# VH-VL binders against Monomethylamine corrinoid protein 2 (mtmC2): the designs that were tried, part 1

No score or structure here was measured in a lab: all are predicted.

Target 1, 218 residues: Monomethylamine corrinoid protein 2 (mtmC2), of Methanosarcina mazei (p58978)
Amino acid sequence: MTNTEIFNKLTNAIVTQDIAGCAKLTQEALDAGISPLDIITKGLSPGMKIIGDKFEAAEIFLPQIMMSGKAMSSAMEILTPELEKTKVEGEEGTGLAITFVAEGDIHDIGHRLVTTMLGANGFDILDLGVDVLNETVIEEAAKRKGQKIILVGSALMTTSMLGQKDLMDRLREENLRDSVKCMFGGAPVSDKWIDEIGADATAENAAEAAKVALNVMK
Unless a header shows other numbers, all headers, positions and changes below count from the first letter of the chain; antibody chains are not in Kabat numbers.
ipSAE, averaged over its two directions, is called F for ESMFold2-Fast, E for ESMFold2 and O for OpenDDE. V2 adds 0.75 times the mean of E and O to 0.25 times the DockQ between the complexes of E and O.
Where letters were taken out, [cut] stands.
Atom coordinates printed by the task and the answers are left out, and those that the model quotes come from them; centres of patches stay.

## First folded at step 2 (VH-VL; from E04 with heavy chain D54S)

Design E04a
Fold by OpenDDE, look of step 5:
Structure E04a (fold): chain C 218 residues (1-218), chain A 119 residues (1-119), chain B 110 residues (1-110)
Amino acid sequence: as target 1 above (218 residues)
Amino acid sequence: QVQLVESGGGVVQPGRSLRLSCAASGFTFSNYGMHWVRQAPGKGLEWVAVISFSGRNKYSVDSVKGRFTISRDNSKNTLFLQMNSLRAEDTAVYYCARHYDYSGYFDYWGQGTTVTVSS
Amino acid sequence: QSVLTQPPSVSAAPGQKVTISCSGSSSNIGKNYVSWYQQLPGTAPKLLIYDNNKRPSGIPDRFSGSKSGTSTTLGITGLQTGDEADYYCGAWDSSLSAWVFGGGTKLTVL
């Protein structure tokens, strides 16, 4: 089986909510020598994108989304240990990534993936979890004023995304904006949105997020 | 501790309506999807409906579509099941159950409330 | 009538091991994680096993789950009188777009 075929099957497994198949294919891909990153970016993430698009188009509903998420999670359980093995010891200077899912949002699959990828790329990680109040984020940033910090927020819903603007405003009000870098991601998040709220960056997927974060922190 | 308490059950005639409630406590209700599952007398479990944590997304089994509506009020930590055009085959104990995040299982259940549809 | 198939009943003496089978199809057990539920007489169901073989907190290790192909099995070792209950398997069905349960198995402790 070619790598392309494996990736297509992974994508399809996500789209069709084949949780067991997704896990199996993930393992097979690893066994075939495919990197965890490629598995995610070329196989799994495209599937999740399709699911997201279908959801927006009202072609699928909650159960499908949830099960696709589970499929992704299942794959990540397999991939996470592998990603950790490639963890580069953070060079003095990569910084602290404070990761969170926006208030009112509990979609954590992307969040977990991003967190994992950031860690694998040398960031120290403070994971605040899901449904995180902006106040909590601000408090954590304030406690660490003077440290090299990037806030990494995720939002899957438009409503939760709106909270990102509030966060940015509050960071400014608290005189913390210049002390932190801010990156946001999620299906509804766009470059336009990032510009509008005055954040530093966005990323389309977890792999890109790690790269972007590294660049932003330079 | 997580607690789910169903109410609203009773005896009704076919064609009538009934609204069930499930009061949740011991956890952040608004962070969890919720389900209704029913069990006819002496029978097995049957999934009925699911609602997302935000209430924006709903899904139900075909046999109740157009008749049953699942909803929730997160400010009151309450799950609802509006049952219209009730049929004899809807007779069952109705359970509310919590859905674990992106998992396909029900990790907590209420004690159930009994609905009897009879002429 | 149930999408997933379980034996109607199983029985064993205290201390013995019992297994409860649950058979499905490629669209449910074949693709998706399985969970098991225990329902004691006159009570609501309780989660027993999730994600094929994981135990929630508080569930003793006497209970185990396994999955192979389109079937799953619940194992109970060191059977106790308190284990007398109905047991249900459950899974998401991708073709039906619904959660489905087995018909239930009544476990009798002799």
Scores: ipSAE 0.019, ipTM 0.562, lowest interface PAE 6.9, mean pLDDT 90
Fold by ESMFold2, look of step 2:
Structure E04a (fold): chain C 218 residues (1-218), chain A 119 residues (1-119), chain B 110 residues (1-110)
Amino acid sequence: as target 1 above (218 residues)
Amino acid sequence: QVQLVESGGGVVQPGRSLRLSCAASGFTFSNYGMHWVRQAPGKGLEWVAVISFSGRNKYSVDSVKGRFTISRDNSKNTLFLQMNSLRAEDTAVYYCARHYDYSGYFDYWGQGTTVTVSS
Amino acid sequence: QSVLTQPPSVSAAPGQKVTISCSGSSSNIGKNYVSWYQQLPGTAPKLLIYDNNKRPSGIPDRFSGSKSGTSTTLGITGLQTGDEADYYCGAWDSSLSAWVFGGGTKLTVL
C-alpha cells in the first residue's frame, strides 16, 4: 500500500469517526516508516479540516465532530511517544508554555500538535485546552508572574482573532504584557496581524512554532 | 472532588413544561462537554442531549428534538434541560453527566432528579 | 429494546469469575470504543471501563474489558457481594447519531 493510500485512509477514518480504524492505520503507517509529522499533516489533519468544514456548513453536528476528535486523539496517543524521541531536554530559562485554543473554537487538532512539539523542544507545558476565555489565560499568567512564560494561542475563526487583540489589550491593562511572550497561530493569523496587536510571533506550522517559541524566549 | 447535583424534577401533567438544573463543582466546568441521560422506571439508560464547552453547540436524541433544549451558564457552573410538551414516556430519572476530554464515555454522573409525567 | 444487546442477568458465587457480553453492530461497537457502567441498587451509574479496556482511577483490576469485532465483554474476577449491580455497555452509534447503551445485565452474587 502506497503512502498516498495510507493518508487517504487516515483522512477517511477521521471523517467517518472510525476510531478503531484510525488507531490501527496510524500504527500501520508508523510500521511502514512514515514519520509522525507526515501522518498528522498529510493524513489526520486533512480529515479534521473536512469535518470542520462540514460542521460549519451544518452537514454534521456536535457529536460527529466530537467523535472525529476522539479518532484524532487516539492516533495522537500512538504518535506522541514517537515525537518525544526527538525531545530536547529543557534548560534553565526555557520557560513555561501556556497553550490554548482561542475563545469560541472547538477544533483542537493544531493545538495538540503545537503543544506536543513545544514539550518535545523542552518547554514545561500548561495546556488550558479548547474554547478558553481570555480571563482564564490572564488568571493563569498572573498566578505565575515572575516565571518565564510564553502564551501560545490559536484561532480558526475571525471572532477568535479579535479575541487575540482583546487578550493583548487586557495583558497591557493588567500590567502583564512585559511578564509574558505572546505567540498566536491559526490559518487567519499573519505577520501584519501580529504587528497590529503588538504580539511577539506567529508561525506557519507546529514544527516551526516550536522553533519560533524557543527563539522568542531567548 | 467532581460533583454534579441535579434539581428541578417533579410531577407534572402531560403537555406541560419543566426545567432541570445540574450544579457542577470540583472541576473547571467550561472545559467539559455535558450530557443529559435518563432512565425510565425499571428500564435501561437512554442518552438525551449533549452541549459543547461554550454552550454554542447542542444536539439531542430524535425522540426529544424540538421539545427539549440543553443549555449551560458557565459563570454559574450550571447545566440546564428545558423540557416542553412533556409526555408520559418522558417519565424517568434524569442524570447529568460529564464528557471527559475527547471521549466516547461519561466519566462522572449526578445523583439524578425524578420527572413524573402523569395524567 | 436496546441497540446493544446484553443478557438480562448473570449470576455467580463469591470469589468466582463472571463475564457479561454486549453485542452491537458496525455502526457502534465495530467502529467505536466502548465503555461499561456499574449501577448499584438505588444509585447513579458509575464509569467502570472506558476505551474498551481501560479503568479509571479507583476501579480495581478485577474488572476488565475487551472488544472483538462488534462485540465487547466485561470480565469480573474475585466476585464480591458488593459487585451485585446492573451493568451497562455504551458506545457512540454513527448511523443513529446517538450514544447508545445495552439493556443492562443484572449481576447476582449468591
Scores: ipSAE 0.320, ipTM 0.730, lowest interface PAE 3.8, mean pLDDT 86

## First folded at step 4 (VH-VL; from E04a with heavy chain N57F H99Y)

Design S19
Fold by ESMFold2, look of step 6:
Structure S19 (fold): chain C 218 residues (1-218), chain A 119 residues (1-119), chain B 110 residues (1-110)
Amino acid sequence: as target 1 above (218 residues)
Amino acid sequence: QVQLVESGGGVVQPGRSLRLSCAASGFTFSNYGMHWVRQAPGKGLEWVAVISFSGRFKYSVDSVKGRFTISRDNSKNTLFLQMNSLRAEDTAVYYCARYYDYSGYFDYWGQGTTVTVSS
Amino acid sequence: QSVLTQPPSVSAAPGQKVTISCSGSSSNIGKNYVSWYQQLPGTAPKLLIYDNNKRPSGIPDRFSGSKSGTSTTLGITGLQTGDEADYYCGAWDSSLSAWVFGGGTKLTVL
């Protein structure tokens, strides 16, 4: 009935892998006039954070996080068309977001959400997927030199963070650093780390990532 | 053309080991999670194990937990199933199967390789 | 006995229509999306229906899927002799922490 009750039900559907219920609740939330962004940030994303924490704590395993991811994906199939209707009008080209995960599995879900939120906020998307080598990111950026580009990468672990430094170093070596904006996210990534490697921005979650990316590209 | 080709099956005695391989071609192997599914003679399908696209995370059905290990080598486009302490009830055709997203449904299957465990 | 229940066999003449039922519980079909697989004699299973009612590329629209509550149904119209196969429903089961299948339905085209 209330928005808080709907958000709690959405969160619980993610946490309990209730795929059909999550899709139904998402449609009901839309029918009740709740914005797609609020559905994501207040209902769905909190559920994914809970499931990610349980996975890290070995309370659940690969199939459960896969099925929670399916629940999220099913909700996003409903929400993505609605997000596209709410794009900011009159904005000049926002740019191309090249999205990638240097390392796979737990951030793949967050990566897909970030990619969706960027598209919903007017970015063109080139989604490179998971387990992406820095060399591949460099090649795609080089092909598109002269375009308005933001590189959006995510990391779960400190080892993945070191790969972000390598990417920034290679961008400088290839004379591409000034051709792109670079944004990195993930639990271990901090403002101090962003300053240290000379990247442009970080965000704490997928909803904030889109806002930060828009600001960086202005 | 997506292709999955299993190998490594054979006839073994109980308590022995086998290692199954599944060679993948026609798609970017490292972007996909993989499953093993088996089918005992004259019986239906039984899911065995799943592995994430990076190979970092794995899970298997209770009946094989601790005995079977799923793994992959993305540089060689190959999925593996190490089967230890084999039992008569493990006798089956073993299929490798692919999934693309979070759904866990099996969009492409190999031809299968036969494992027979008998005295 | 399989976790998901299917009739062991069904038959019909070429050109006719058949349905194959699959019954489960709230921990599998009720919460989760269902897939269907066709296994032709001597071959591996092939994905026929995913996400309850969607067809992969190359599957003709005479194959259809539906879901109601804890049950799902595969429909096949315009039966051909090449449709003679075993058909399996499948879903994730949260109580068992496993993907589960029906016992299979043998379709005979007479």
Scores: ipSAE 0.389, ipTM 0.759, lowest interface PAE 2.9, mean pLDDT 85
Fold by OpenDDE, look of step 6:
Structure S19 (fold): chain C 218 residues (1-218), chain A 119 residues (1-119), chain B 110 residues (1-110)
Amino acid sequence: as target 1 above (218 residues)
Amino acid sequence: QVQLVESGGGVVQPGRSLRLSCAASGFTFSNYGMHWVRQAPGKGLEWVAVISFSGRFKYSVDSVKGRFTISRDNSKNTLFLQMNSLRAEDTAVYYCARYYDYSGYFDYWGQGTTVTVSS
Amino acid sequence: QSVLTQPPSVSAAPGQKVTISCSGSSSNIGKNYVSWYQQLPGTAPKLLIYDNNKRPSGIPDRFSGSKSGTSTTLGITGLQTGDEADYYCGAWDSSLSAWVFGGGTKLTVL
């Protein structure tokens, strides 16, 4: 099987909620010498993107998303140890990434992966989890005022994404906006949205998120 | 087949400690958040605590904070509830429940284990 | 008291329809997905409805869920004697950072 075929099968496994298949293919990919990063970026992440798009289009419902997330999670169980082996030691000054899923949103499909990738790229991690109140984010940012911080928020739903605007507004109101970098992601999040709310960046997938974060923090 | 089996219940005096266990099988335990839910005799369900799949996040109901600790050993597919300073009002059937991935509901429950706190 | 409010009891004859209400607030039902659980006498709870209105495999279509604002409703049509049980609604509460249940509703089949 070619790498491309493996990637396509991984993508399809996510899209069709084939949890067992996803795990198996992930292992096969590793056995074939494919890097964990490529497995994620070229196989798994494209599948999740499709799922996100379908959800926004009301073609699938929450249960399908969750099952796809489970498929992703199964793959990540296999990949995480491998990723950790290649963890890049952060340079002094890389910064702290505060990661969270937006208020009203309990889907950590992308959140866990993004967090893992950020850590693998040298960020210190403060993971606030899911359904995180904007107030909690503000409090954590305030406690660490003066530190090099990037807020990394995810939202799977349009409704939860809207809370990102509120967060940005509140950061400004609390005079914290200039003290932190802000990156948001998720299926509904666009560059236009980032511009609209005055955030610093977005990324299409977890691997890109890590790279973007590094750039933003420079 | 998903199975959750609670154990460790019993009769104890107030102020004593008890540790409950929940043995999980039939699924990848480390992928799921787990909860404890209790039910006093003749009463309704009361949420007690949650622990994330990795164990990094724990939340408990206020009435048990400082006394109860939820934990897990993913290598053993086991969920725990350490109960210290037990009170009469802690008397209940304690259920472990699986938190479906990325969702806020309990799709599987154990049979429960009974904890009785009495003088 | 329970954060979510349910009627303590409902009753109906076999074949009839019953509804069980569950009222909450903006921090729980208003914000998060609701699930319903059935507890038959002497047994552990069982998932009945998830994501406001979805039925797990094995749950008959006689059971339905709906959500509006800060309230949710469980509907049971074609009531059967085997439906006699306690029913609980539940949701995550974002303000409390806790899972919350309703007080439970005892359904009696007359």
Scores: ipSAE 0.009, ipTM 0.550, lowest interface PAE 8.3, mean pLDDT 90

## First folded at step 5 (VH-VL; from S13 with heavy chain H99Y)

Design X2
Fold by OpenDDE, look of step 6:
Structure X2 (fold): chain C 218 residues (1-218), chain A 119 residues (1-119), chain B 110 residues (1-110)
Amino acid sequence: as target 1 above (218 residues)
Amino acid sequence: QVQLVESGGGVVQPGRSLRLSCAASGFTFSRYGMHWVRQAPGKGLEWVAVISFHGSYKYSVDSVKGRFTISRDNSKNTLFLQMNSLRAEDTAVYYCARYYDYSGYFDYWGQGTTVTVSS
Amino acid sequence: QSVLTQPPSVSAAPGQKVTISCSGSSSNIGKNYVSWYQQLPGTAPKLLIYDNNKRPSGIPDRFSGSKSGTSTTLGITGLQTGDEADYYCGAWDSSLSAWVFGGGTKLTVL
């Protein structure tokens, strides 16, 4: 099987929510000598993108997204140890990523993946968990004023996403906005939304999130 | 057709334990969060607990924390509620409900199972 | 006792319009989608309204929902005897990390 064929199968496994198949293919890919990064970027991530597009088009619902996320998670469980082996001691100064799922939201699959990817890319991680109050985020940011910090929030529901605007407003009110970088993600989150609320960036998937975070922190 | 069927209710004395089950059919069980909701006789609905798709996260109402545990077996399409240290105030009809996570609401309910705690 | 507040009862004659209010706070109705549930006597609750104002399949257009600020309202037009039931509003509460229901409203058709 060619690398391209493996990637296509991985993509399809994500799109069809084939959790077991995704894990198996991931292992096969590793056994074939494909790098974890390539597996993620050329196989898994494209699948998640397709899922995101389908959601935007109202062709699938959140449960399907979540199951695709689970498929990706199953792959990441296999890949994470491999990624850790290649962990380049991050240049002193990547920064602290404070990760959380928006208040009112208990969906953690995307959040966990993003957190893992950020850690693998050299970020120190403070994971606040799910259903996190904006006030909690503000408090954590305030405690660490002067440090290089990026807030990484996830929201999978429209209502939880709306809370991101409130968070941004509160950051401004508390004079913390300039001291932190803000990145938000989730199925309903768009570039337009990021612009609207004055955040710094968004990412389509966990792999991209890590890359974007690195760029934002430069 | 989506179906939820609760079982395991009964009459028990205070301090005893009971385990409720909810058998799901007609949909992919592992793709939905599930909730327990109870209703005391002649009273309103009271939320009890939620469990995520694969059980990663659980929340319960404060009045049952430390006593009740929500769990699920996706291989059997079954939701559970382990109830320990039962009290008279736990007397209610217990409903399992499917949670539509896109917006957060209960789109399907079981018929309920009755739990009576009396000395 | 309920986090969301509803009137305990409402009544109207057949063919008339009734409204049921549900008041909450910024941590529940203010930030989250509201749903309404109908419970006929001796039966399990049934989804009536979701996403503040949307009707599931099979729910007639006589039923409507609206949301404003930290409150929501269920409207029923062309009241029928079969509408006699208890009605509950509900939402996730972000502060409590819990789902919350209203106390319920008993609708009597006169």
Scores: ipSAE 0.017, ipTM 0.532, lowest interface PAE 7.5, mean pLDDT 90
Fold by ESMFold2, look of step 6:
Structure X2 (fold): chain C 218 residues (1-218), chain A 119 residues (1-119), chain B 110 residues (1-110)
Amino acid sequence: as target 1 above (218 residues)
Amino acid sequence: QVQLVESGGGVVQPGRSLRLSCAASGFTFSRYGMHWVRQAPGKGLEWVAVISFHGSYKYSVDSVKGRFTISRDNSKNTLFLQMNSLRAEDTAVYYCARYYDYSGYFDYWGQGTTVTVSS
Amino acid sequence: QSVLTQPPSVSAAPGQKVTISCSGSSSNIGKNYVSWYQQLPGTAPKLLIYDNNKRPSGIPDRFSGSKSGTSTTLGITGLQTGDEADYYCGAWDSSLSAWVFGGGTKLTVL
C-alpha cells in the first residue's frame, strides 16, 4: 500500500471514529518506514481538521468528536515513544514551554499535539490544559522569573483571541513581558494579530510550532 | 473521595415532568463531562444523555430526544436532567456518571434515583 | 434484545475461573474500545475494565479483558462469593450514535 493510501486511510479512520482501525493503521505506517511526524501531519491531523469542521457545521455532535479524539489518542499512544527515539537533545537552557488553552468545552487535541512536539524538541513542559485563566498563566510565569520561558497558547473561539491581548497587557503590567516569549496559534490567529498584541510568533502546525519556538528562544 | 448523589426521583403520572439533580463532590466538576444512564426494573443499562465540561454541547438517545434535557451548573457542582412528557417506559433508576477527556467509558457512578411513571 | 449479546448467566465454584462473552458488530466492538461494569445486587454499576483490557486503580488483576474482532471477553479467576453480580459490556455504536450495553450476565458463585 502506497504512503498516500495509508494517509488517506488514517484520515478516514479519524473522521469515521474507527478507533481500532486508526491504531492498526498507525502501526502499519510505522512498519512501512513512514516517520511519526509524517503520520501525524499527513494522516491524523487532516482528519481532526475535517471532524472539527463537521462539528462546527452541526453535521456531527459531541459523541462523534469524543470518539474521533479517542482514535487520535490511541494513535498517539503508539507514536509518542517513536517520537522520543528521534528526540533532539536540548542545549542547556533550551527552556520551559508553558502550554495552555484559555477556554474550551472540548479538550483541544491540537494543543496536546503541540505540547508533545515541544517536548520532543527538548523543551521542559508545563501543560496547564484547558480552561486556563490569564491569572494562572501570569502566576506560573512569575514563579519562574529568570528562567527561559515560552508561553504557548491556542485560540478555540474569537473571545479567546481577545484574551490573548489581555494576557499580553497583563504581562506588561506585571513587568514580565521581557521575561517570557509568547506564541499563539489557532485558526483565527494571524501574523497581523501577533503584531497587534505584541506577541512573538505563530505557526501553521505542531511541527512548525516546535521549530519556531526554538528560534524564538535563541 | 469522588461522590455523585442523585435526587429528584418519584412517582408521577404519564405526561408530567420531573427534574433530576446529581450533586458532585471530591473532584473538580468543571473538568469532567457527565452522562445519565438508566435501568428499567429487571432490565439492563441504557445510556440516556451526555454533556460536555461546561455544558455547551449535549446529546441524547433518540427515544428521549425532545423530551429530556441534560444540563449543568458548574458553580453549584450539579448536573441536571429535565424530563418532560414522561411515559411509562421511562420508569427506571437513573444514574449520573462522569467521563474525562475523550474516554469511551463511565468511570464513576452515583447511587441512582428512582423514577416511576404510572397512573 | 440488547445490541451487544451476553449469556444470561454463568456459574462456578469459589476459587475457580469463569469467562463472560460479549458479541457485537463492526459498528460497536469492531471499531471501538470496550468497557466492562460490575453491578452488585442493589447497587450502581462500577467500572471494572476499560479500553478493552485495562484495569482502574483498585481492581485486582484476577479480572481481565480481551477483544478479538467483534467480540470481547471478561475473565475472572480465583472466584469469590463477593463476585456474585451482574456484569455488563459496553461500547460506543457509530451506527446508532449511542453508547450500547450487553443485556448483562448474572454470575452465581456456588
Scores: ipSAE 0.634, ipTM 0.866, lowest interface PAE 1.6, mean pLDDT 88

## First folded at step 6 (VH-VL)

Design Y1 (from X2 with heavy chain Y100S, light chain S35Y)
Fold by OpenDDE, look of step 6:
Structure Y1 (fold): chain C 218 residues (1-218), chain A 119 residues (1-119), chain B 110 residues (1-110)
Amino acid sequence: as target 1 above (218 residues)
Amino acid sequence: QVQLVESGGGVVQPGRSLRLSCAASGFTFSRYGMHWVRQAPGKGLEWVAVISFHGSYKYSVDSVKGRFTISRDNSKNTLFLQMNSLRAEDTAVYYCARYSDYSGYFDYWGQGTTVTVSS
Amino acid sequence: QSVLTQPPSVSAAPGQKVTISCSGSSSNIGKNYVYWYQQLPGTAPKLLIYDNNKRPSGIPDRFSGSKSGTSTTLGITGLQTGDEADYYCGAWDSSLSAWVFGGGTKLTVL
């Protein structure tokens, strides 16, 4: 199979909730010499994007998302050890990514994917999880004042997205804004929103998020 | 500890309506999806319906579509099943079951409430 | 009539090992995780095994799950009288877009 065929199959495995197939294909891809990063970015991530889009469009239900998530997780269990091996000593300078899902929001599929992609691209990761209070984010940023830090927040609901503004305001109030980069994502998040709240960047998907983060941290 | 307590079961004639409730405690109700599963007398388990943690998504088995409606009130930690146009084949013990968004399984079940549809 | 197929009954003496099979298809067991539930007489089902072979907290290691292809097996070692119950396999079916169960297996401890 060509690499493209493998990627398409991986994408399809995610989209069709083929957990066993996803794991198998992931291993096959590795065995074929495909990099973990390519497997994720060209195969798995596109699938998750499709699932996310379908979910937002109410075309699929929780079970499909859940199973797709599990398929992704299964693949990541295989890929994680390999990613750790290939961790190109990140150019001494990518920095720490503090990832989280906004308060009141427990949707973590995108968050997990973004976190994974950031790690794969050389970021140190502090994953705060879901339903994270802005105060927690601020505390973690404060503890690491002086370090190269990017806050990566996700929100899938408009209501949870609004909390991002509060976070940015509080960062300014605490004199932390200049010490951190701020990137936010999620279905409701737009460039306009980022500009409005004074954040640094947004991304449409996990793969892009990693790239944008790298650029923002330069 | 996690507790689920169903109520609202009873004996009704075909064509009638019944509303079941499931009171949840011991966990953050709004963070979990909830399901109804039923078991006819002497028979196996049959999935009936699911509702997402915020109630945005609802889904039911085909045999009850158009007749049953699942809902929830997170402020009261209560799950509901509105059953309309009841049929004899709806006779069963109805269980509410907890499901986490990524688990794919029912980790906690109530003790069930009995619904009997008979002429 | 059940989407997943189980033997209607199994029996063994205390201390022995029993296995309960569950057969499905590519759209359920073949591609998705399998779960097992225990239902003691007159009680509600209880999660016994999740994700093919994982035990929830409180479930003894006498209980095990395995999956191969489109089939799964529940194993019970050191059978105890308290294990007498109905056992159900379950999975998500991608084709039906529904949670499906086996017909249940009654385990009798002789």
Scores: ipSAE 0.178, ipTM 0.672, lowest interface PAE 2.3, mean pLDDT 91
Fold by ESMFold2, look of step 6:
Structure Y1 (fold): chain C 218 residues (1-218), chain A 119 residues (1-119), chain B 110 residues (1-110)
Amino acid sequence: as target 1 above (218 residues)
Amino acid sequence: QVQLVESGGGVVQPGRSLRLSCAASGFTFSRYGMHWVRQAPGKGLEWVAVISFHGSYKYSVDSVKGRFTISRDNSKNTLFLQMNSLRAEDTAVYYCARYSDYSGYFDYWGQGTTVTVSS
Amino acid sequence: QSVLTQPPSVSAAPGQKVTISCSGSSSNIGKNYVYWYQQLPGTAPKLLIYDNNKRPSGIPDRFSGSKSGTSTTLGITGLQTGDEADYYCGAWDSSLSAWVFGGGTKLTVL
């Protein structure tokens, strides 16, 4: 099988909630010499994007997206040890990524993927988890004023997008805006929105997020 | 220690309503999806409904859709099942269950509350 | 009728080994991980095996799980009278978009 065929099968396993097949295909991809990062970014993540789009379109519901998340988690159980073998301590000056989700359980797998990718690209990680209030993010940033920090927030819904504006307003009110870089992702987030709220960057997916974060922190 | 305690069961006639509650403690309730699973007398387990962390998303099986509504109040650490238009086939012990990706589908269960629908 | 098929009962003496089978289809056991639950008399179900063959903390290694094709088996060695319970297999069914369970197997330790 070509790499493209393997990636398409991985994507389909996520979309169809084929949990055992996803784990098996992940191991087969590793055995074929495909890097863990390529397996994630070219096979698995596209599946989660498709499933997220279907959920937004009301083509699927909570149980299906939960089980696609389990398929992703099963693959990540195989891949995380392999990613850790290639992990390098950040170069001097890479920085700390503070990662968080303002919304609930349907996005926690994507958040975990973004966090893993940032760590694999040399960032130190402070993972605040899910259901994180803007006040908590502000508090953690304030504790570390003077450090090289990027805030990496994920949002699913338009109401979460308004929370990004509130966070940026609060950072300015607390005299923290210049102390951190701010990056936001999520389906409703655009370059226009990032410019409007005065944040630093956005990315379309987890693989882009790590590249954009490295660039922003230079 | 994780605890889930159901209440609100009882004996009712067909067509009546009941509201079940599940009090949660020993974990951060708002960080978990919650489920209802039922067990008819002498029968196996049947999954009934699921609700997301913040209650924005929920789903129930076809046999109860339109009649049962799952909900939660994270400020009170409480899960609910509103059961309307009850039928004899809804007679069961009702369990609330916690879902976790790591522990599998249903890693902690309550002791259950009994609903009997009879004329 | 349960979506997954289990024998209604099994029995064995203390110290013996028993196995409990569970049969499904390509849309559930064939595609998805299997879970086993133990329900002691008068208590709630408890997770015994997850992801086909893994044990949660606190479950002794005399409990084991395996999966082949569209079937799964729970194994219990060194039977104790405290193992007397109902045992349920469970899985996600991709075709039904639902978590499904077997009808249960009553284990009697004589």
Scores: ipSAE 0.321, ipTM 0.699, lowest interface PAE 3.8, mean pLDDT 84

